VHH binders against Uncharacterized protein YDL144C. Designs and how they scored, part 26

Target 1, 356 residues: Uncharacterized protein YDL144C, of Saccharomyces cerevisiae (q07589)
Amino acid sequence: MSRILVIGAGGVGVITALSLWLKKESDVSLVVRSDYDRVLKHGYTIESCDYGRLEGWRPHHIYSSVEDAASAADNQGYNYIVVTTKNIIDGPVNSRVSNIIRPVLEKNKELHGPQLTTHILLVQNGIDIEKEIWAEFPREQYRYTVLSGIQLIGSTKIGSGHISQVGQDHLSCGAFDPQDAAAIQAANDFVRMYSNEGQNFVEFDPRVRYSRWKKLLYNAAINTSTALVGLDVPRCLEFGVNKKSTEIEVFHPAMREIIAIAASEGIIIEEEFITMFTEITRKKVFKPSMCVDCEKGQLMELEVILGNPIRIAKRNGVATPTLSILYNLLVLVQAKLKERKGLLKFDEKTATLVDE
Short names: E, the ipSAE of ESMFold2; O, the ipSAE of OpenDDE; V2, 0.75 times the mean of E and O plus 0.25 times the DockQ between their complexes.

## First folded at step 13 (VHH; framework vhh_gefurulimab)

Design n5 (from m4 with Q107E; at its last look DockQ between E and O 0.74; V2 from the best seeds 0.00; counts 0 for: pae E 2.9 > 2)
Fold by OpenDDE, look of step 13:
Structure n5 (fold): chain B 356 residues (1-356), chain A 121 residues (1-121)
Amino acid sequence: as target 1 above (356 residues)
Amino acid sequence: EVQLVESGGGLVKPGGSLRLSCAASGFTFSDYAAAWFRQAPGKEREFVSAISSGGRTVYADSVKGRFTISRDNAKNSLYLQMNSLRAEDTAVYYCAAKTPKTYKWGEWDYWGQGTLVTVSS
């Protein structure tokens, strides 16, 4: 039986753990940081459109930290690490994915050496997120694969130990490296272990790079712009000049720039997705994830959603006037959030950053 | 031996037209995405257009409505029809091919040697 560690106990993480647990093909561990005591004592209350209402639910194991999960006395190592935390490379050092997973990778290496391949599933937004892992963990020293998880789900933590899922779980799982046979197999195995017929939708993704670029149409254009202005998508559309300027002057140009960047890498995204991503949210009053993060004073996934695409654009000579403005303004917003959190210090006497 | 060979470059007046060709050999071109890039003197290389193996196309904003990328898989050839040419279109044009079957950090698998296009009065 596969041992799976889920890291991140938000709405996405808990439902991910639940889905695996319900399938009964995995030993499921969940790292619960802030709500550990409550969850330990009372379990989770989950209101799920996929699985109904659950009271007092717990996975097979809960841990207060990744370190605890790694050092657990009954731990035989983990086959999978599922990362559902936000990917914020410009955040605190301890929030980097490489640092988050390090304790488990080290322990797996210690326990089993080359006999255990750890499959790291990144259920995260953005592009080039796998680079950090490959850079930090040399393959000659560590045995692991990196898998892509693209999840569409409406799930949120609404209280301590309380999860509400109002949108059905759709997961696409594949190998970042299409030539990595072990990764491909691991992704397929995960799909099997995750699939609950009639409740969630999960599929193997043979085109991970394509899928991530495609999703960036939405994230790089709509998620970013809404975060900048603090509005839900319908208001962004309706409040535009003649109710058209947001769509025509911001969303569509941004999406077209993503398409161009992807194309510069040989990934051709269909133009029809521009319309599709605009229409699916036109009448739905909700704020996208980056907008919510910003409003809650949490750092955004800015670099993986806009920074990395723009870097690729620059490398390949793709003009990104819309994305560049979005990015540079959101960099300031992100800095504001960092300052409030004490991650940046600004000296008003000298009008300079203190740590520079 | 894998080769991409561009042709069709030359001198043309502003407003004129030119058709570039890229001949592929040594690999199964039909399985590859293909693209045109260009580099003007003293400038960085820039993306011009791409076409999927299935024929879907993407254009840089600077060439939309003026350039048309196409391919003939039977002839292992890539084309770029350039209309309404401008002085700023002056550059060495390169064709490239990429397979989705390999993981490369933004690298195209094959490149041509380039063909010079000069737009001048």
Scores: ipSAE 0.914, ipTM 0.974, lowest interface PAE 0.4, mean pLDDT 95
Fold by ESMFold2, look of step 13:
Structure n5 (fold): chain B 356 residues (1-356), chain A 121 residues (1-121)
Amino acid sequence: as target 1 above (356 residues)
Amino acid sequence: EVQLVESGGGLVKPGGSLRLSCAASGFTFSDYAAAWFRQAPGKEREFVSAISSGGRTVYADSVKGRFTISRDNAKNSLYLQMNSLRAEDTAVYYCAAKTPKTYKWGEWDYWGQGTLVTVSS
C-alpha cells in the first residue's frame, strides 16, 4: 500500500486525495493549512460531479504543514509526493516547489536511504517545471523520480472545508524523463491507484513534454491574454476589431510562436491545434484560470507559462514579438498584485522600488 | 558511427539561392525529427526550421516564405532550399536530429559540423 502525501488543499488537491482514498489502495495524507482545524473537527463537505455528495470526509491523515507530515509519528516516509499548489517561481521563496518538498525528501533519505524512491508528481501548469527539482536535489544524494500530471478538473474551494467539483476529473500522468524506467512504472502505478472506473478519466501520458508544449498553445496565448484584459474567451473574440483581430493578431501569432519554440526543442506540434484550442472555448462564457487568479488578487503562474518559453526562445534564437509583449505587460500586472500583497514596495518619494 | 554531414554552403550574392544538404548515417533517420540551426559570426545560435518524421514543417519567421525544409528518408537526407538570400542570412548552418521517443531535456541527439553560407555582394 503506497503512502501518498498530497500537498495543497484547494479544489484540485482535495479531489486528488478523495480519488486516491476511494480506490482503497493507498494510505492518503493531505496537508491542510488554513482549514486544518475545521477539517479536523468536521471533515470536508464535498459536492462532486464524479463522486456525489460527501459530508464529514477526511483522508487517512491530515497535517497543518509539510514539516509536520514529514515528522509524523509512524516515521515511515512517503512513496509519492503530489504537488497541487500553483507554481509561482517569482513569488515567496517558501512557496518554491523544492522548498515545499524538501522536508519529505530529507526525511525519506534519513529513514530509508536508497531503498525508498520518492515519486514526485507535479500537478502544475507550464513547461520546464521539473528542472528546479533536478537542480536542487542531486541524483547522487537523493533517490527520486519526477512525474507530470496534467489535470483538467473544475473543482474549487467555496468555503472553509467545502469543495465544489462541477467539472469531471481528467488526469494524464507520465514521466518527465521517458528513459527512466522507475518513473514510467511509478506513473503507471499512480494511474491505477487514482482510477475510479466509471467516475473519473485517468490515463498514462507517454509523451509528457509534447503534451505540456501542446497545452501551452492555450495557456501562453489565451490564458495570458484573458488575464491581461479581464475578459472571458468569447468576449475577447467578439470584441476584437471586425470580430477577428484577437484571434488573427493575438491568439494565433502567439500560438505560432510557441510552435516555433517547441520545434527549436525538437517537439513538433501540429498546426491544427491552433484552431482546436481557439474553438474549444469560443462559445463557453468561462474565464480561464489565470484570468480568475488575477481578478481574485492572486499571483499568476506567469514564469512557467510565458517566462520559461521566452527564455528557451532566447537560447535557441526564436523570435517572440507577440509573446514578449504579453509577458512584459503581465510582468507589470504581477508586480501590481505583489505590491497589493505586500511582497513589493514602491517608494513614492524617490519613485523607486524599495525591495529591489 | 552516427554522423550528420552538411554540404552545399558557399558564397552567394544577395537575392541568390543555395540548397543545403545534410547526409545522415549510423541511425534510423526516418524515426527522427530534424532541424536546421544557424550561427552568424559573433552571435548566438538561432533556430531556422524543423521537420517531423512525418514531414510536417515549422519555420522561424525570419525565413518563412524564402526557405524550404525537406527530407528524403530513403536517402537519409535533410535539405534546406534557401531563396532570396540576404546579408543577414550569412552564418554557419547546422543540421540536427532528435528522436521524439526520448524527448530529452531540450537537447538534440545529433549535430552536424556545419557548412558556411556567406551572402555578400
Scores: ipSAE 0.502, ipTM 0.837, lowest interface PAE 2.9, mean pLDDT 90
ESMFold2 (binder alone), look of step 13: mean pLDDT 85; pTM 0.858

Design n6 (from m4 with A33S; at its last look DockQ between E and O 0.88; V2 from the best seeds 0.00; counts 0 for: pae E 2.6 > 2)
Fold by ESMFold2, look of step 13:
Structure n6 (fold): chain B 356 residues (1-356), chain A 121 residues (1-121)
Amino acid sequence: as target 1 above (356 residues)
Amino acid sequence: EVQLVESGGGLVKPGGSLRLSCAASGFTFSDYSAAWFRQAPGKEREFVSAISSGGRTVYADSVKGRFTISRDNAKNSLYLQMNSLRAEDTAVYYCAAKTPKTYKWGQWDYWGQGTLVTVSS
């Protein structure tokens, strides 16, 4: 039975843990932060379009920190580390994914040496999110694979220990390195362990980089725009000049820029997806995740969604007038969020940032 | 030995046309995505256009509607038809190829040595 640690107890992480738990093919641990005491005492209340209503539910194990999970998991370590936290490169250093997962990787190495390959599944938005892991954990020193999870799910924490899933779970899981046989096998094994017949849609993703660039059309154009203005997609479209300017002058140009950036990296995304992503939420009064994060006062996944593709564009000579404006305005929104959280200080007497 | 060899560059007047070719050898070109990049004097290399193994195309905004990328897999060849040329299109044009099967950040597997296109009156 695979030992799986899910890191992150938002809407995505809790449903991920639930799906694995229901399949009964894995030993499921979940790292719960702010809700730990509530969940320990009362369990989760889950309202799920896929799995029904559950009251008092817990996975096999819960922990208040990754460090606790690493030291207290019967000292057997974990076969899979499933990261569902937001990847905020410009956030606090301890929130870097490499720092988050390091206690588990070190413990696995201590307990198993080279006999256990640790499978790191990144269920996070963005492009080049695996780069930090390869840089921080040399393959001659650590035995691991890096897997990609692209999850289309409408799941939100709506209160302490309370999860509402209104959008059906669709998970695509694959290997970042398509020539890594161990990673491919681990991704297929995870698909099997996650799949609940008739309740969710889970598939192996043979083209991880393509899939992430494709999703970036939506994230870099729509997710960002809604976050900037605090509106759902239907309002963004209906409020535009002649009900057209948002899609014609903002969404579509941003998506075309992403397609060109991906192409400059050898990833060819079909232009038909511009229309598809514009239409898929046109009639759905629902705020995308970055908009929700901003309204909740939480930092946005700005760098993995906009910063990274813009940096690629600069290296490859791809013009990004629309993405660059969105990015630079959202950098200001991110700075406002950081200031409210005490992560930035502005000295109004000197009109300058306070250095640390 | 893997090779990509560009040809067809030259001097052309503004508004004119030119067709570039890139001959591939030493690998199974039909399995690869291919692209054209260009580098103007004193500037960084910039993306022009790409084509998938199945023939789907992408263009930089600056050339869309004027340039057409195409491939002939039977001849292991990549083409760039350049119409309505402008002075700013002056550059050395490079072809590149990349397998979809290799995990490499931002790297194209093979590059040609380039062919010079000069647009001048």
Scores: ipSAE 0.553, ipTM 0.859, lowest interface PAE 2.6, mean pLDDT 91
Fold by OpenDDE, look of step 13:
Structure n6 (fold): chain B 356 residues (1-356), chain A 121 residues (1-121)
Amino acid sequence: as target 1 above (356 residues)
Amino acid sequence: EVQLVESGGGLVKPGGSLRLSCAASGFTFSDYSAAWFRQAPGKEREFVSAISSGGRTVYADSVKGRFTISRDNAKNSLYLQMNSLRAEDTAVYYCAAKTPKTYKWGQWDYWGQGTLVTVSS
């Protein structure tokens, strides 16, 4: 039986753990940081459109930290690490995915050496997120694969130990490296272990890079813009000049730039997705994830959603006037958030950033 | 031996038209995405257009509506029809091919030697 550690106990993480648990093909561990005591004592209350209402639910194991999960007395190592936390490379050092997973990878290595391949599933937004892992963990020393998880789900932590899922879980899972046979197999295995027929939708993704670029049409254009202005998507559209300027002058140009960047890598995304991503949210009053993060004073996934695409664009000679403006303004917003959190210090006497 | 060979470049007046060709050999061109890039003197190389193995196309904004990328898989050839040419279109044009089966993003598998297009009155 596969042992799976889920890291991140938000709405996405808890439902991920629940899905695996319900399938009964995995030993499921969940790292619960802030709500550990509550969950330990009372379990989770989950209101799920996929699975109904659950009270007092717990996975097979809960841990207060990744370190504890790694050091558990009965720990036989983990086959999978599922990361559902936000990917914020410009955030605190401890928020970097490489640092998050390090304790488990080290322990797996210690326990089993080359006999255990750890499959790292990144259920995160953005592009080039796998590169951090490959850079930090040499394959000569560590045995692991990196898998892509693209999840569409409406799930939110609404209280301590309380999860509300109002949108059905759609997960696509594949190998970041399309030539990595072990990764491909691991992704397929995960799909099997995750699938609850009639309840969630999960599929193998043979085109991870394509899928990542496609999703960036929405994230790089709509998620970023809404975050910048603090509005839901319908208001962004309706408040535009003649109710058209947001769509025509911001969303569509940004999406076209993403398509061009992808194309510069040989990934050809259908232009029809521009219309699709605009229309699916046109009448839905909700704020996208980056917008919510910003409003809550949380750092955004800015670098993986805009920074990395723009870097690719520059390298490949793709003009990104719209994305560049969005990025540079959001960099300032992100800095503001960092300052509030004490991650940046500005000296007003000298009008300079401290700790450069 | 794998080769991409561009042709069709030359001198043309503003407003004129030119058709570039790229002949592929030594590999199964039909399985590859293909693209045109260009580099003007003293400038960085820039993306112009791409076409999937299935024929889907993408254009840079600077050439949209003026350029048309196409391919003939039977002839292992890539084309770029350039209309309404402008002085700023002056550059060496390169064709490239890439397979989606490898993890080498940002690196095209094959490149041509380039063909010079000069737009001048």
Scores: ipSAE 0.723, ipTM 0.907, lowest interface PAE 0.6, mean pLDDT 94
ESMFold2 (binder alone), look of step 13: mean pLDDT 85; pTM 0.855

## First folded at step 14 (VHH; framework vhh_gefurulimab)

Design o1 (from n3 with G106H; at its last look DockQ between E and O 0.90; V2 from the best seeds 0.69)
Fold by OpenDDE, look of step 14:
Structure o1 (fold): chain B 356 residues (1-356), chain A 121 residues (1-121)
Amino acid sequence: as target 1 above (356 residues)
Amino acid sequence: EVQLVESGGGLVKPGGSLRLSCAASGFTFSDYAAAWFRQAPGKEREFVSAISSGGRTVYADSVKGRFTISRDNAKNSLYLQMNSLRAEDTAVYYCAAKNPKTYKWHQWDYWGQGTLVTVSS
C-alpha cells in the first residue's frame, strides 16, 4: 500500500486527503499546522458536494509539521508527497516548496536509500515550479520524480477543522518530464488511487507543459487583474469603458501574450481558449484566488503566475506589454502585503528599503 | 546531418511581399513543431511565428495579419509568407524545429543559419 503525505490542510489539501482515504488504496497522512489540536481531538467537519457531510473525519495519520511526519516512529517512508500549499517564491525562505519537503525526502533517503523513489506531486498554479525541486535535490543523491497536479475545485476552510467544498474536484495529473517513465507511471498510479467514481473527476495529463500554459491564460490575465483592482470578474467586465475595455484592452491582450510565450517554446495553444476563459466567468460573481489572497492580506502566487512567464518571454524575445504592467504593479501590491506582515522593512527617514 | 536551411531572403520595398522557405533534413520533420525567429541589427532575437505538428499557428502581434506560417510535411518544408513588409521587418530570419515530446522547453532542437530580409525604399 502506498504511503501518501499531504502537505497543506486548507480546503484543497483536506479534500485531497479525504479522496485518497475514501478510495482505500493508500495510507494517508496529513500535515495540519494551525488546527492540529482541534483536528486531533475532534476531527474534521466536511461539507462536500462530492462526498456529502462528514463529521469527525481523520485521515490515517495527522501531524503538526512536516518534521513530525518525517520523524514519526512509524514512518516507513512515504511514496508520495502531495503539496497543496501555495507556491510563493518570494515569500519566507521556510515556505519554499523545496524546504517544506526536505525533511521527508531526507528521511526517505535515510530509511531506504536508492530503493525508494519519492514522487512529489505539486498541486499548484504557475509554470516552471518544478525547477526549484530539481535545482535543490540533485538526482545523483536523491531518488524522486516530480508530478504536476492541476486542480479545479471549489473548496475552502471556513473554520478551524471545518471544510466546505461547493465545487466538484477536477484533477489532472502528469509528469513534468514527459520522458520520465517512472514519473509517468507514478502519475497514472496516483490517478487510480485518487479516483472515486461518480464523485470526483481525475485524469492523466500527457501534456503537462501545455496544460500549464493553457491555465495561465486565465491566471495571468484574469486572476492577476482582479487581484489588482479587488473586483470579481463580472464587475471587471461591466465596469469597463462601454463594458468592453477590460476584455479588449486587458484580458485578451494578456492572454495573447501568454499564447505567444508558449509558442516561443513550441507549445501552440488554440486562440479559442481566449474567448472560452472570458465567457465561462462572465456571469459568475466570484473572486479568483489571487484576489481573495490579496484581500485577506495573504501573499499571492505572483512569481509562478506572472514572473516566470515574463522571464521566459524576455529570454525568447516575446513582447509582453500588458503582462509587464500587470506584473510590475502587482509586485508593488505584494510588497505592500509583505510590509504589513513584517517581511519587508522600509525606513521612512531615509526613504529606503532596509536590507536584512 | 540534421539540417535546417532557410532561403528566399532578399531586398524588397516597403509594402512588398516575400516568401521564405526552410528545408529540413536528417529528422522526421512532421513530428516537430516549427517556428520562425528574426534578429534585426543591434537587436535581440525575437519570436515571429510558430506552427504545431498538427498545423496550429501562432503569430507575434507585430506580424499578425501580415505574415502567414505554413508547412508541407511531404516536402519537409516550412514557409513564411510575408506581406505588407515594413522597414522594421528588416532582419535575419531563422527557422527552428522542436520535438514536442521532450522536456527541453527553453531550447529549440534545431536551428537554421538564417536568411537576410532587407526592407528598404
Scores: ipSAE 0.550, ipTM 0.839, lowest interface PAE 0.8, mean pLDDT 94
Fold by ESMFold2, look of step 14:
Structure o1 (fold): chain B 356 residues (1-356), chain A 121 residues (1-121)
Amino acid sequence: as target 1 above (356 residues)
Amino acid sequence: EVQLVESGGGLVKPGGSLRLSCAASGFTFSDYAAAWFRQAPGKEREFVSAISSGGRTVYADSVKGRFTISRDNAKNSLYLQMNSLRAEDTAVYYCAAKNPKTYKWHQWDYWGQGTLVTVSS
């Protein structure tokens, strides 16, 4: 029986834990930071389009920190670490994925040595998100695999211990290294443990890099643009010049640039997806995740969605005029968010940034 | 021995056309994605166009509508038809191939030695 630690108790993380718990094939732990005391005493209230309304729900175990989850003597380590936190590499150092998962990886190694392989599932947006893990944890010192989770779900924390899921859960899970047999097996096992047939959609993803670049069409063009202006997708489209300029001058050019960057890496994405991603949300009045993050005063996954592809484009000689303007404007939005959080200070007397 | 050998470069006037070829040997070309890159004198290498093993194509914005990439898997060959050539297309053109099943960050597996294209009056 697999022991699974879900890190992150936002809308995605809680529904992830619920789906695993309902399947009854795994031992599910969840790290619950700010809501820990409320969830311990009262459980979650969940309003889910997939699972209905639940009151007082908890997974098998909850912890207030990753450190506490790692030190729990009765847990015997974890087979899976499922990371559902935002990947904000320009944020605080303790929010880096490698630092988040380190206590568990070290404890597993201490308890079991090479006998336990830790399967690290990154349910996070963006590309090159796995590189930090490979760089920080040399394979001669640690036994692990890195798995990709691409999740399309409309799930939000709407209050302390209160989750609203309005979009059906679709998860694609695969191995970042398609030649790693242990990772492939672990991804297939996770698909089975997560699947609640008739209530969610879960599939094995044999081409993780292709899938992440494809999703980046939406994320780099639409998620970013809506975040910049604070509008849902239909408003972005209807408010454009002649009701056309947003898609023609912003969305489509940004998506074409992503397709070219992916191609410069040998990953060929069909141009038909430009139209598909533009049209699937044309009449759907909702704000994508990055827009929602900005509204909540939370830092954006800016570097993994825009920064990383732009850096690849510079290395490969791919022009990115649209992505670059979006990125540079969103860097300012991110700095504004950091300033409000006290992570960045501006000295108004000198008109300069205060170094820290 | 794996080889990619470009040919068909030369001197052409602005507005003219040229067809580049890349002959592949020593590996199963039909399983590979393939691409053209170019490097102008004194500049960094830049992406031109790519084609999947199944024939789907992508073009850099600067060449879209003027260049056509194609492949003939039976002949283990990659082609680049270049029309409406401009002075800024002057460069050494390289073919490259990548096994889509490999997990290598930011790398193409094989590169040719290049063929020079000069666009001038």
Scores: ipSAE 0.685, ipTM 0.903, lowest interface PAE 1.6, mean pLDDT 91
ESMFold2 (binder alone), look of step 14: mean pLDDT 88; pTM 0.886

Design o2 (from n3 with D31S K101E; at its last look DockQ between E and O 0.83; V2 from the best seeds 0.55)
Fold by OpenDDE, look of step 14:
Structure o2 (fold): chain B 356 residues (1-356), chain A 121 residues (1-121)
Amino acid sequence: as target 1 above (356 residues)
Amino acid sequence: EVQLVESGGGLVKPGGSLRLSCAASGFTFSSYAAAWFRQAPGKEREFVSAISSGGRTVYADSVKGRFTISRDNAKNSLYLQMNSLRAEDTAVYYCAAKNPETYKWGQWDYWGQGTLVTVSS
């Protein structure tokens, strides 16, 4: 039986753990930081469109930290690490994915050495998110694969130990490296272990890079712009000049730039997705995740959604006038959020950023 | 030996047209994505257009509506039809090919030597 550690106990993480648990093919551990005591004592209340209402639910194991999960007396090594936390590169150092997973990866190595390959599944937005892991963990010293998880789900923590899932879980899972046979197999295995027939939708993704570029059409254009202005998508569209300017002057140009960047890598995204991503949200009154984060005073996944694409664009000679404006404005918004959180300090006397 | 060889470059007046060709050999071209890049004097190399193995096309904004990328897999050839040429289109044009099955994202597998296009009155 595969041992799976889920890191991140938000709406996504808890439902991920639940799905694995329900399938009964995995030993499921969940890291719960803020709600640990409550969850330990009372379990989760889950209202799920996929699985119904659950009271007092717990996975097989709950830990207060990744370190605790790693140092647990009954830890026999984790086959999978599923990361569901937001990827915020410019956030606190301890929040970097490589640092988050390090204790478990080190312990796995200690316990089994080369006999255990750890499969790291990043259920996160953005592109080039795997590079951090590859850079921090040399393959000569560590045995692991990195898997991509692209999830569409409506799930939110609405209280301590309380999860509401209103959108069906759609997960596509594949190998970041399409030539890594072990990663490919691990992704397929995960799909199997995660799939609950008739309840969630899970599929193997043979084109991870393609899929991530495609999703960036939405995230880089719509998620970012809505975050900047603090509006839901329908309002963004309707409030535009002649009800057209937002689509024509912001969304479409941004999406076209993403398509161009992908093309510079030899990945051709269909133009039809520009229209598709606009239309699927045109009449849905909701705020995208980045917008919600901003409103809640939480840091955004800015670098993995806009920063990395723009860096690729620069490297490959692709013009990104729209994305660049969005990025540079959101960098300031992100900085504002950091300042409020005490992550940045500005000295008003000198009008300078205080060096840490 | 893998080779990409560009041809068709030359001097053309503004508003004129030119067709570039790229001949591929030594690999299964039909399975590869292909692209055109260009490098103007004193500038960095920039993306112009790409075509997938299946024939899907993408263009830089600067050339949309003026340039057309196409391929003939039977001839292992890539083409760039350039219409309504402008002075700013002056550059060495390079063809490139990429295996979609490789993880070398952002790195094209093969490059040509380039062909010079000069747009001048």
Scores: ipSAE 0.253, ipTM 0.709, lowest interface PAE 1.6, mean pLDDT 94
Fold by ESMFold2, look of step 14:
Structure o2 (fold): chain B 356 residues (1-356), chain A 121 residues (1-121)
Amino acid sequence: as target 1 above (356 residues)
Amino acid sequence: EVQLVESGGGLVKPGGSLRLSCAASGFTFSSYAAAWFRQAPGKEREFVSAISSGGRTVYADSVKGRFTISRDNAKNSLYLQMNSLRAEDTAVYYCAAKNPETYKWGQWDYWGQGTLVTVSS
């Protein structure tokens, strides 16, 4: 029976653990940080369009930290590490994915040596998110694969231990390296363990890099723009000059820049998706996730959504006038959020940053 | 031995046209994405255009409407038709190929040596 550790207990992470738990083919552990005591005592209340209402629900195991999950007395290691946390590359060092997963990789190596291959599933937004893992864990010392999970779910933590899912659970899972047979097998196995027929949609993704660049059209153009202005998509479209300027001068140019960047990496995305992403969001009176994060005072996934593609564009000589303005303005918004959280300090007497 | 060999560069006046060719050998070109990049003196290499194995094309904004990328898989060849040339198009032009199914970290698998295009007077 596969032992699965889900890291991150936001809306995505809890529903991920629930879906695995419902299938009854895996041993499901969840790292629950801020809500740990409440969930330990009362369990989760889940209101799900797919799975119904649950009260007092817990996966098989709950831990307050990754270190605790790795060192648990009866722990035999984990076959899968499922990372659902937001990837804030410019955030605190202890929030880096490599640091988050390291205790589990070290424990697996201690317990099993080369006998256990650890499957690391990144259910996070953005591109180039797998590079940190390969850079930090030499394959001579660690046995692992890196998998991609693209979630299209609408699930949110709406209170301590309380999850609301209003968008259907849709997961696409595949290997970052399409030539890694072990990763491909692990991704297919995860699809099977996640699938609850009639309740969710889960599929193997044979072209992970293509899929992530395609989703980046939405994330780099729409998610970012709404976060900058604090508006849902319909308002962004209707408030534009002649009800046209937002899509013509912001969304579509940003998406075309992403298409050019992807092409400079050999990934050809159809321009029809520019229209598709605009139209499927035109009538949805809901704020996208980055907009919500910003309004709640939480750091944004800015580097994996905008920073990484812009760095690729600079290396490949692709012009990004629209993305660059969005990025540089959002860098200021991120700095404002960091200052409010005490992660950045400005000395008003000298008009300088304290820790530069 | 894998080779990509560009040809067709030369001196051309502004407003003129030029057609670049890239001959591929040593691999199954028809399954690869292909691209043109260019590098002007003192500048970094920049993306010009790409074409998928199936013929879908993408262009940098600076060349849209003036340049046309195409491929002939029977001849293992990639082409770039350059019209309405400008002084800023002066550069060494490189062809590149990438197997999208063996993609590693965004590096292109194969590069040509380059062909010089000079647009002046």
Scores: ipSAE 0.663, ipTM 0.893, lowest interface PAE 1.7, mean pLDDT 91
ESMFold2 (binder alone), look of step 14: mean pLDDT 86; pTM 0.873

